# Ledger of designs, part 1: VH-VL binders against b9lsn4

No score or structure here was measured in a lab: all are predicted.

Target 1, 153 residues: b9lsn4
Amino acid sequence: MTRVVAQGTFDLLHPGHVHYLEDAATYGDELHAIVARRTNVTHKPAPILCAEQRRDMVAALTAVDEAHLGHPEDVFVPIQRLDPDVIVLGFDQHHDEADIAAALAERGIDCRVERASGRDPRYEDELLSSGDIVDRILKQRGSDCDGAREGQR
Below, numbering starts at 1 at the first letter of every chain, in headers, positions and changes, except where a header shows other numbers; Kabat numbers aren't used for antibody chains.
F, E and O are the ipSAE of ESMFold2-Fast, ESMFold2 and OpenDDE, as the mean of both directions, binder to target and target to binder. V2 is 0.75 times the mean of E and O plus 0.25 times the DockQ between their complexes.
[cut] stands for letters that were removed.

## First folded at step 1 (VH-VL)

Design A3 (framework fv_ofatumumab)
Fold by ESMFold2-Fast, scan of step 1:
Structure A3 (fold): chain C 153 residues (1-153), chain A 120 residues (1-120), chain B 107 residues (1-107)
Amino acid sequence: as target 1 above (153 residues)
Amino acid sequence: EVQLVESGGGLVQPGRSLRLSCAASGFTFDDYAMHWVRQAPGKGLEWVSTISWNSGKIGYADSVKGRFTISRDNAKKSLYLQMNSLRAEDTALYYCAKDYWRGSYGMDVWGQGTTVTVSS
Amino acid sequence: EIVLTQSPATLSLSPGERATLSCRASQSVGSYLAWYQQKPGQAPRLLIYDASNRATGIPARFSGSGSGTDFTLTISSLEPEDFAVYYCQQRSNYPITFGQGTRLEIK
């Protein structure tokens, strides 16, 4: 059996996450997702939701066989334990496949590194990023005095 | 109060079966990978099998593949080892051990062990 | 299978002396090596995990070092209770393997 690992933060679930995990699942028989803790996230703003909730949401997705929390100090620790045959990187993740493969080899992990395909929005205003969702929430639901003004006028 | 207690060992003839159990207490059992490690009389430690917190990853030593089956019941906080087609070489003290963290580090909690003797 | 070779097989020392125990892996295990102490009639006790981190409750005289293929467990000043068998263990790759052990004996 071919074991695949996908990894990410998975803060606010959106269709881009679903596409990534579905594409990752096609590389093998069993898909494991590793959900990053806040301490693992250094290249973008910290996630809004706690790691356990993000893990539980990912675990509920049809494409995912198991979901795991990342290690507080080192993302490679769960990967090493799972001993995967393939690691699938997200379409827009910053890492080069060759750089990740070299890091894995240095740690004694022998597996293939692949990259998931991206997808375009299916309709106008479809959001494919947790950051875009947060921005939309702040613009439409942020605290200000507009409601009070309308009530008084 | 973190404790593991093994049971089910005994004297058994070659070719027969035994089922070992390990009862966990004092920690969140379903948060940790669990291991079976054995030690033959006067010899060193030999890893037998591992099972992840949700049973998704299972590993076996080459010497026991196809004969032993590891399993866990998280609701009962118990770990099991079903041993079939036993050989004289399986004679050992069998330890149940808890992983330090889910798939990381070492084995920080061990039971006292249960003795399995395979002899005619 | 990754083979862990411990040396020496037996180390004879007196209380107060420094003990240095070696563990060599047949291929790189990164930093994913643990050390255990086992006294007669007792279960093993975790001393060091991830090559250099002391487990909870382990005295400061125990230290681990190394990475890749060469690892060392050091006991800075032996106490009478430290005479035991010591095992290294890797979790870099399955199958999980232990070294054959180093027996630390009173001279």
Scores: ipSAE 0.000, ipTM 0.493, lowest interface PAE 16.2, mean pLDDT 84

Design C1 (framework fv_cosibelimab)
Fold by ESMFold2-Fast, scan of step 1:
Structure C1 (fold): chain C 153 residues (1-153), chain A 120 residues (1-120), chain B 112 residues (1-112)
Amino acid sequence: as target 1 above (153 residues)
Amino acid sequence: EVQLVQSGAEVKKPGSSVKVSCKASGGTFSSYAISWVRQAPGQGLEWMGVIIPIFGTANYAQKFQGRVTITADESTSTAYMELSSLRSEDTAVYYCARDRGYSYGHFDYWGQGTLVTVSS
Amino acid sequence: NFMLTQPHSVSESPGKTVTISCTRSSGSIASNYVQWYQQRPGSAPTTVIYEDNQRPSGVPDRFSGSIDSSSNSASLTISGLKTEDEADYYCQSYDSSNHRVVFGGGTKLTVL
């Protein structure tokens, strides 16, 4: 059985997330998604929703066989435990597949690294990023937004 | 020839924040994690956390959770450690180190260190 | 959580052999790799041993590492002791249960 892992934040689900997970599922027999905790996210804006809620939403998607939370202190723990055959990167990830495979191998994870395909908006007003959704909310509903802060969740 | 070059010494007041940089050269930046380790005067080494650029994620020691933030800019091969709410006890030399094996903390190259002095 | 305990100081004459111990307080020392770092005054640490007993390129073969499960300790052994070996030495391992890097308290080596 070919086990596939996809990893992301999955805040405010949009069609880009769904496409990513559907494409990732085509690489094997079983798709596991790892949902990042707030404390794991440094290069992207902190997610609006808590990790457990994001995990539950991802778990409900047809393409996903099981969704897992990232480890608060060691992002590699769920990947090592799952022992995947394939890790599928998102289309917009700016990292080279070979570099990621090498970094995983340094940590004892021996698997293929693939990249999901991208897609264009299907209609004029479709939003394909969580950031764009947040921007839309702020423009239409006002701006005393108290953002999520890092801490115990 | 891997080198980690850190920013210069800082003097800060209590309650402020400090941001130390660590620029990597000579290797594939995205293939490795960068850990931050501090050393108070006359004391031992204390691990603060790690950034794993390939995932855009960081993990922190429980003691520093909530006031340390580690980030990376892959376009410049530079990692950063920002420590907020500074206290006199934070006076230390701060090192970055390349973490080859995150699961067992294998540091193969170290930066030269950055002295941060917190005094009023 | 576990601690790594080192002697605070050791001293020995040039040309002799010195051994620095690193004892794990709970769980097996062999369950996680041990690294050893050398730090001279005013300098950053450098790696002298990694993964229990491996030497980086450029580290003399008079430096060696070992694991002793019976005493639950790692050891750094320096033979043919030279004045330039005078430094602080730190052992380091990983705590899988708490996902944290653990350092020993450090040992000051004096070459007399």
Scores: ipSAE 0.007, ipTM 0.518, lowest interface PAE 9.5, mean pLDDT 82

Design C12 (framework fv_cosibelimab)
Fold by ESMFold2-Fast, scan of step 1:
Structure C12 (fold): chain C 153 residues (1-153), chain A 121 residues (1-121), chain B 112 residues (1-112)
Amino acid sequence: as target 1 above (153 residues)
Amino acid sequence: EVQLVQSGAEVKKPGSSVKVSCKASGGSFSSYAISWVRQAPGQGLEWMGVIIPIFDTANYAQKFQGRVTITADESTSTAYMELSSLRSEDTAVYYCARGWTEYYYHGMDVWGQGTLVTVSS
Amino acid sequence: NFMLTQPHSVSESPGKTVTISCTRSSGSIASNYVQWYQQRPGSAPTTVIYEDNQRPSGVPDRFSGSIDSSSNSASLTISGLKTEDEADYYCQSYDSSYNQVVFGGGTKLTVL
């Protein structure tokens, strides 16, 4: 039995997420998804939806056998627990496969690292990123409000 | 609403161990942090450690490392705190408290009623 | 590890406003969220403020929290004081560098 792990934030579920998970599932017999908790905002805006809701939405997808919450302090903890054969990175994730493989090896996790294929839009107005969805909402339905809290984690 | 129910009061001899239970009802506890906090008579709150049951991962306060073990049984929604090599200074009320995964991972949302552990000869 | 320092006690009359401070000894108070717990005599603690300034359902709006970066402190403010507010109050934050939950020493609020 080949166990595959996919991981991501999965905020505002869109067809790009579905493609990623479907592609990841092709690498083995059982797909587990790890849904990241909120991180500090150094890389991208915090997710709109709470981690449990994002996990439940991912768990409902046909390609996913089980969905799990990430560990808030150590991203490798759920990976060690699952002991996967393959970890599939998202197409747009900036992590180098070799860097991830080296980090896994340091933790005693023996699995290979693969990368999912990308997905082209299938119709004119298809949105394939959570950021694009948020931008569309703000443009059509919302307004900018100041008042973000300094130093918020 | 989630409720945490702890086991009853214990009277222990110095050098023995005590194991206190904390059962969650009315909601999920597996993906939430469960912390243990104690309070000696007339003293403040002391954090002892935390477990996230789904990860089977526990972290302990420096003061209690080597003497405290926190475990969880997801099938019964119960967390346990075992403190060994008891001293009279360990006489305290022991609380379990749930941290919510995203908002309360590092804080406490729901508190148990407390368990009085008395260590006396 | 950092420490959180609270005044040992505060007193105020019914109907007035009281503020309890919680000062972080090193690193920014804003680096990690601050929670506030109320403990009445003979009872378990209950949460009155989470994530610096949020109130749990059922906590009156006369309870509020704030962060003051200039003094490196969090504050719990209770307006319209009632005798039932007489309790010990604890602030709490998290030390990410040591993976430790940190409590303040507690403040005894007397409503006279």
Scores: ipSAE 0.014, ipTM 0.638, lowest interface PAE 7.6, mean pLDDT 85

Design D2 (framework fv_denrakibart)
Fold by ESMFold2-Fast, scan of step 1:
Structure D2 (fold): chain C 153 residues (1-153), chain A 120 residues (1-120), chain B 113 residues (1-113)
Amino acid sequence: as target 1 above (153 residues)
Amino acid sequence: EVQLVQSGAEVKKPGESLKISCKGSGYSFTNYWIGWVRQMPGKGLEWMGIIYPGDSDTRYSPSFQGQVTISADKSISTAYLQWSSLKASDTAMYYCARLGYEFRSPFDYWGQGTLVTVSS
Amino acid sequence: DIVMTQSPDSLAVSLGERATINCKSSQSVLYSSNNKNYLAWYQQKPGQPPKLLIYWASTRESGVPDRFSGSGSGTDFTLTISSLQAEDVAVYYCQQYYSTPYTFGQGTKVEIK
């Protein structure tokens, strides 16, 4: 039995997340997803949705056997408990596979580090980034101050 | 079509500040890394750094860390390379180039280059 | 840092003949988990920006003529132009993208004999 771990923030689900998890599942028999807490996110804006909601959405996906919350102080705690055979990084994740492998080895965690395949947008307007979704919301639903007093929103 | 268009040539004096630009079009700007490469007159290529415009994750070559600032403005699909105080040794052609969706990828599209000349 | 060394520094080849450029990395750029070499080749013609020719050591970029081929693995790589044409006069650079800082070879100038 091969246990695979995928990790991410999964703030606003988009087709890129689904592709990542489906591809990660092909590396083994059982896919576990670790959903980052707000305190774990240092390389992008804090997620809009709470960690429990993001975990529950990920857990509902067909490719995912079980979804877990990250540890607030140590990202390796759930990895060590799950004892995976493979960790699959997202195609666009900003982690270097060799750096992750070295960090795991230093902590005595013996597993392979792989990277998921990417996919291009399949149609006009397909959004493959939570940041792009947030930007779209702000542009379409954000308020403008133009001096008009009519009710609007 | 994918295109990177850089700002025009600059002639500056030592100690002056400078900000040059690279505008992307024909692709999703926030989903691809943009890198900066220096080429001194008659010399080869030197990687300076890269930025992911979607979250501003920026990685510098140790040789350029603290010497330049790389930034991006998503609203106008433009990346920037900035010096607070230019030196004569900064005289070079500067290229921006797109990488893939992940940072460990080749430079697949290149801007035309911006010539920066720094002299007294 | 990974140091990239090309040989020769310059090469003169007759039209229609084979040109061979070598590139050596100071450490392996082969990632064992995916069996890919993180190595690219670029062509730079006078007055122009570099153009991607080859990536993953041997994959030809779209639109690049099939006379250009890349080979090698680990630390030793070769770019071959099977039948040199006049438009191939350029400086050629290898580059590793295995780890940051990304590094380029010093370049090989290809000229007509």
Scores: ipSAE 0.000, ipTM 0.517, lowest interface PAE 14.9, mean pLDDT 86

Design D5 (framework fv_denrakibart)
Fold by ESMFold2-Fast, scan of step 1:
Structure D5 (fold): chain C 153 residues (1-153), chain A 119 residues (1-119), chain B 113 residues (1-113)
Amino acid sequence: as target 1 above (153 residues)
Amino acid sequence: EVQLVQSGAEVKKPGESLKISCKGSGYSFTTYWIGWVRQMPGKGLEWMGIIYPGDSDTRYSPSFQGQVTISADKSISTAYLQWSSLKASDTAMYYCARVKGTYYPMDVWGQGTLVTVSS
Amino acid sequence: DIVMTQSPDSLAVSLGERATINCKSSQSLLYSSNNKNYLAWYQQKPGQPPKLLIYWASTRESGVPDRFSGSGSGTDFTLTISSLQAEDVAVYYCQQYYSSPRTFGQGTKVEIK
């Protein structure tokens, strides 16, 4: 049984997330997704939805066998516990596969690191980024000031 | 020094079986994919497929699915390309190449194995 | 499959002159989320295996002379050799790694005029 781990924030599910998880599932028999907590996110604005809700939405996807919350202090804790054979990074994630593989080896995790395939819009106006979705909402339904205040809550 | 060394040239008759090899050295063999590329005489490059030696996950180009078998033996850092029954149309140079991941270029290439199939 | 088409099929250039090779893909190789083009260029000298020259359309592989440069985005790509040297006589291939299976252009033969 080959166990695959995918990781992400998964705020406001879009077809890019679905493609990533479907592609990750092709690497093995069992796909586990790790959903980042707000404290784990440093490269972009904090997610809109709480971690539990994002985890539950990911768990509902057919490609996902189980969805887990990330550890607030150490992103490798759930990975060590799951003991995967493969970790699949998202196509646009900033982490280098070699850097991740080295970090895993330091932790005694014998796992290969792969990157998911890309997915371009399949039709006009398809959104493949949670940031783009938020921007569209603010532009059409609200304001940047409302978004900033909500982010602090 | 990272390198891939392939087995020597082969001369075969149609219907014969053949297995050629590609041995990696100077890097962690199980952490990279090995891709196979065919080049028919005087023609361009054709992608055949790819294997991850760590668990033998193998993915074929649709054109080569069922035509060849790609395998690997991680204990000796060697990947293989195999035919159960050769055809004259299999006459070509075969290259193996190292690939970091499924969406990366081929960065290190073997010297090639010339396979000639003639009656 | 993504079809890769190169032009010209062959090119004769004098030593020290610029050589330009074009590559077109049947669909975009640009992934909008990371703004990268999944296009590589390889050089194959007579009797030798291919050698990676350029990846991500414009990033030069380590050890490749700076006279080689890649440009373009989406479906139209160019490999430029700013000042052709004798050792540059070879067949050049573009290759997409955007989607499986990987596909190559038919090759462009560069020779000295």
Scores: ipSAE 0.007, ipTM 0.594, lowest interface PAE 10.2, mean pLDDT 87

Design F2 (framework fv_tarlatamab_arm2)
Fold by ESMFold2-Fast, scan of step 1:
Structure F2 (fold): chain C 153 residues (1-153), chain A 122 residues (1-122), chain B 109 residues (1-109)
Amino acid sequence: as target 1 above (153 residues)
Amino acid sequence: EVQLVESGGGLVQPGGSLKLSCAASGFTFSTYAMNWVRQAPGKGLEWVARIRSKANNYATYYADSVKDRFTISRDDSKNTAYLQMNNLKTEDTAVYYCVREYGDWYSYFDYWGQGTLVTVSS
Amino acid sequence: QTVVTQEPSLTVSPGGTVTLTCGSSTGAVTSGHYPNWVQQKPGQAPRGLIGDTSNKHSGTPARFSGSLLGGKAALTLSGVQPEDEAEYYCLLSYSGARVFGGGTKLTVL
């Protein structure tokens, strides 16, 4: 039985997330997703939704067998517990496969590192990132958001 | 507030030894990788050594120019990183900076110390 | 031995736009090399500007942006200010090792 791990923030689910998880699932028999906590995210704006809600949404997807929360201070803790055969990185993730493989080996985790395929939008307004969704909300719904004010109503 | 304070620099003769210290405060030191970067007078930055966190088994890495002469280490109980420099050469003369590296799966050299000067001369 | 190459010097007028690049002798620079950009002014310690290709440190002005461009890492300054005159270094990761570029002296005239 081959166990696969996918990892991400999964804020505001979009078809890009679904594609990633479906592609990751093809690498083995069982797919586990690790959902980053807010404290684990520094390479992009903090997620809008809380970690538990993002985990529950990911867990509901057909491709995912189980979804887990990341460890607040050590990304490798849930990975070591799951002892996967394959970790599948997202298409645009800022990680070198060799660097991740070396880090896993240092922790005694014998695991291959693969990268998922990307995909292009299938129609004009398809959004494939949470950032694009947030930008669309701000443009279409607008908000008068300025710095915090004492006594703001 | 994140602070990195280097100490232990000074004048040393070629072939001598020196140990630098980097006292860290304002963050959970044990979860970060730490680096030493040097800069010779009037020259560019050169990465020297790196030590990973406990989660990565304290793995160490060195520039070829210092391999087998320098040893990076850390004491998480004291929030301190070290650079032991042996068999010093005149080419090792530089300001040595302690640098925090943020990100377990990625890399941000986000906070730098003010540096400590090491002069290798007779 | 990997060599990281930057433009030795660039000049830009106040309010102008300039892009600094960072290339590698081993091939195309990718996000997996975690490109970092560091600013240093004369007599001062270096300060981190950008990590992991495009992520700004909290103190980095909005006019700075990082990207990948034509197989190289890029640092773009839009609406350059006189105080941006400095030496800029890129840093690339190769597994456990880190390699600095030679630096770009940005002159604002």
Scores: ipSAE 0.007, ipTM 0.527, lowest interface PAE 10.1, mean pLDDT 84

## First folded at step 2 (VH-VL; framework fv_ofatumumab)

Design A6b (at its last look DockQ between E and O 0.85; V2 from the best seeds 0.00; counts 0 for: pae E 5.6 > 2)
Fold by OpenDDE, look of step 2:
Structure A6b (fold): chain C 153 residues (1-153), chain A 123 residues (1-123), chain B 107 residues (1-107)
Amino acid sequence: as target 1 above (153 residues)
Amino acid sequence: EVQLVESGGGLVQPGRSLRLSCAASGFTFKDYAMHWVRQAPGKGLEWVSTISWNSGTIGYADSVKGRFTISRDNAKKSLYLQMNSLRAEDTALYYCAKDMGYKSSWYYGMDVWGQGTTVTVSS
Amino acid sequence: EIVLTQSPATLSLSPGERATLSCRASQSVDSYLAWYQQKPGQAPRLLIYDASNRATGIPARFSGSGSGTDFTLTISSLEPEDFAVYYCQQRSNFPYTFGQGTRLEIK
């Protein structure tokens, strides 16, 4: 049995996440998703949703066999625990495959590193990032919040 | 309301068998790992056994390994503990507990407990 | 197996005081540690999971800290209902062992 690991923040799930996880699932027999904790998200704004909620949503996807919370301090602890055959990086993840491979080797983990394909928008106004979703929400609903504050003055 | 109800406890002689049941309600039973924990009179908690949501992973305490068998019926939303070759030291209140992890073989904590069923092994 | 040692065995305090309970593991359990509260005649209740996360419905006065081998449960200001037995449990590896418990009693 080939065990595959996908990892990410998975905040405000969108079709990009679904594509990533579906693609990751093609690399083996069992897909485990690791959901990053807020403390480990340093390269982008903190997720809107708590890790448990994000995990539950990811676990509900057909492509995912199991979903787990990441480690609060060390991203490799869950990987060591799972001992995967394949780690699949997201298309837009900034981690270099070689860097990850080297880090795994240093830890004695025999795991190959792959990268999932990207997904292009299929529909007009389709959003494929959590950040873009947040931005659109702020743009469309932000003005409503300003009006409510003016009414309470 | 999330609820677990244990049954099957009783008084038995050493060497005999007993089967405990736990009926679950109020949650999607099939998606959560389940556990048995026991507590001897006036003593602390002792982990007995765990079964993952899909029964793919099972664990036993060394004290019960080879004698006890954990199983589940997701259709009936029931957890079982078959106890064979019972010993005096198996005397305890047996709790059924739900893990908080959704569709995970990783276990985070037991967030729901039953009231327990008492097993007494005495000659 | 991983042995969890709780200290002190008994802690006598008054309402309003701060309680500090310790759990030490014989080997590293990373952050995979849970705390439970048990009152007389009741089933245990989950307080903390993954060393520092409060379970749903747990008051803010309860907090967990630590990693590796040393863990602490803190109750910032004791309420009358907090006097009970507290157990730690490691969730790192089978067997999922419990500590022997700390009894928090009213002084």
Scores: ipSAE 0.740, ipTM 0.903, lowest interface PAE 0.7, mean pLDDT 94
Fold by ESMFold2, look of step 2:
Structure A6b (fold): chain C 153 residues (1-153), chain A 123 residues (1-123), chain B 107 residues (1-107)
Amino acid sequence: as target 1 above (153 residues)
Amino acid sequence: EVQLVESGGGLVQPGRSLRLSCAASGFTFKDYAMHWVRQAPGKGLEWVSTISWNSGTIGYADSVKGRFTISRDNAKKSLYLQMNSLRAEDTALYYCAKDMGYKSSWYYGMDVWGQGTTVTVSS
Amino acid sequence: EIVLTQSPATLSLSPGERATLSCRASQSVDSYLAWYQQKPGQAPRLLIYDASNRATGIPARFSGSGSGTDFTLTISSLEPEDFAVYYCQQRSNFPYTFGQGTRLEIK
């Protein structure tokens, strides 16, 4: 059996996340997703949702066989425990495949590294990033909690 | 309300068998790993067995391996422990517990416990 | 198997004091450690999972820390209801062993 690992933040889920996980699943028989802890998301804004909620949402996706919380200090610990045959990087993840492969080799993890394809928008107003969803929410609903709208009693 | 109710305990002689049951309600039983934990009178907790949500991973304490069999019936929302060749050292209160991990019992904890069912093995 | 050794065996303190309970593993369990509280006549209650995360409904005065082999449960200001037995459990690999417990008792 071929075990595949995918890793990401998976904050506000969107079709790009679903595509990534579906594409990753094609590389093997079992897809395990590792959901990053807030403390390990340093390359972009902190996630809106707690890690447990993000893990549960990812685990509910049909393509995902199991979802796991990442390690608070060392992102490779869950990977070592899972001992995957393939790790699939997200299309736009900032890490280079060669660098990840080298880090795995240093830790004695014999694992192929691949990168998922990207997903183009399919609908006029589709959002394919958690950041864009947050921006949309702030544009539409920003400051409502400390102010009043015109016409309210 | 999430609940676990154990049953099937009792008094038995050494060498005999018992089957423990745990009825689950208030959560999607099929999506969570389940555990048996026992506690001898006046003693600490002892992990007995774990079965993953899909039954793909099963573990036993060395003290019960080969004698006890954990199983689950997701349609009936029930967990079982078949206990064969019982010994005096198996005397304990047996708890059923749910793991908190949704489709992953990986490295989390047992967030819901039953009240336990008492097994007494004596001559 | 991984042996968890809790210390002290008994901790006698007064309400309002800070309690520090130790759990040491015989080999690394990374962060795969949980803490439970058990009061007389009751089932255990999950306090901390994954070494440092509070379970739902657990008061903020409970905190966990550590990784690898050394773990600590801290109760920042003891309340009367906190006097109980505390167990750690590792979930790194089977068997998922418990520590022997620490009794936290009123001085």
Scores: ipSAE 0.214, ipTM 0.766, lowest interface PAE 5.6, mean pLDDT 89
ESMFold2 (binder alone), look of step 2: mean pLDDT 93; pTM 0.953

## First folded at step 4 (VH-VL)

Design g3 (framework fv_denrakibart)
Fold by ESMFold2-Fast, scan of step 4:
Structure g3 (fold): chain C 153 residues (1-153), chain A 123 residues (1-123), chain B 113 residues (1-113)
Amino acid sequence: as target 1 above (153 residues)
Amino acid sequence: EVQLVQSGAEVKKPGESLKISCKGSGYSFTSYWIGWVRQMPGKGLEWMGIIYPGDSDTRYSPSFQGQVTISADKSISTAYLQWSSLKASDTAMYYCARDMGYKSSWYYGMDVWGQGTLVTVSS
Amino acid sequence: DIVMTQSPDSLAVSLGERATINCKSSQSVLYSSNNKNYLAWYQQKPGQPPKLLIYWASTRESGVPDRFSGSGSGTDFTLTISSLQAEDVAVYYCQQYYSTPYTFGQGTKVEIK
């Protein structure tokens, strides 16, 4: 059996997440998804939803055989436990394939690192980013005048 | 190295109290469930209960509820199994084991086991 | 409580031959919402604690040889050892984690003929 791991934050599910997981599943027989905890997210705003809820939503997707929470201190702990054959990175994720491969080798994991294909919007106004969804909610349902957050819209 | 180390063998008389321990190391103790499993001499495995050390959420098998207390001290990464009054029928090997799932419904099986604590209760 | 029943109680198999152990649950351990079977298999050698072999009925734990495989769904499950080795002499247990209390089968002792 070929075991595949995908990983991400998966805050507000959107078609981009579904595409990523479906593409990742094509690399093997069994797909495991690792869902980042809030403490694992350092390069963007913290997710809106708690990690357990995000994990449960990902687990419900047809492409996913199992969904796991990330380790609060070491993002590679679940990966080491799963001992995958392939890790599939998201199309626009910041991780370098070589850096991930080196970290896995250091932990004794013989694993190939791949990157998923990107996906174009299928219709006008399709949102493929959790950040875009949050921005849409703030624009339509909320208002703040503190300046900094409104400047991002 | 991820491991669970249990306290040593105990020889007790009926009516005595006992508390045995299971110390985790090499991983985040508060991020995994710890289960307790009994194995009577020459018999199979019986699940007793589990505890999530991060918030002390504890769940018991009905057969063991009220018979034992499961607890954890996260400051020293140690889980406990305790009896207020032992019976001869408590004679068994007791294992602690880490559930490889996380909190809630994400039990995936017990991936790391302690070496066992033999408890002998006789008069 | 979900009752787990294994068959046979004991099994003698020649080296290199296939060993098959069955496990039956008194009610389904398949969760329809995620289509997963909450079933694990453990190996226990004399004097040792149990070792996890398989979870989710068919997913092999890291480090477990590929001669071990799990199959089945709902109420009927099978653990197969495709080519028995001397080191595989042990008692094997199935376990459900669909609902509490989690319960084990009575165990199947595998011996060499």
Scores: ipSAE 0.000, ipTM 0.479, lowest interface PAE 18.0, mean pLDDT 84

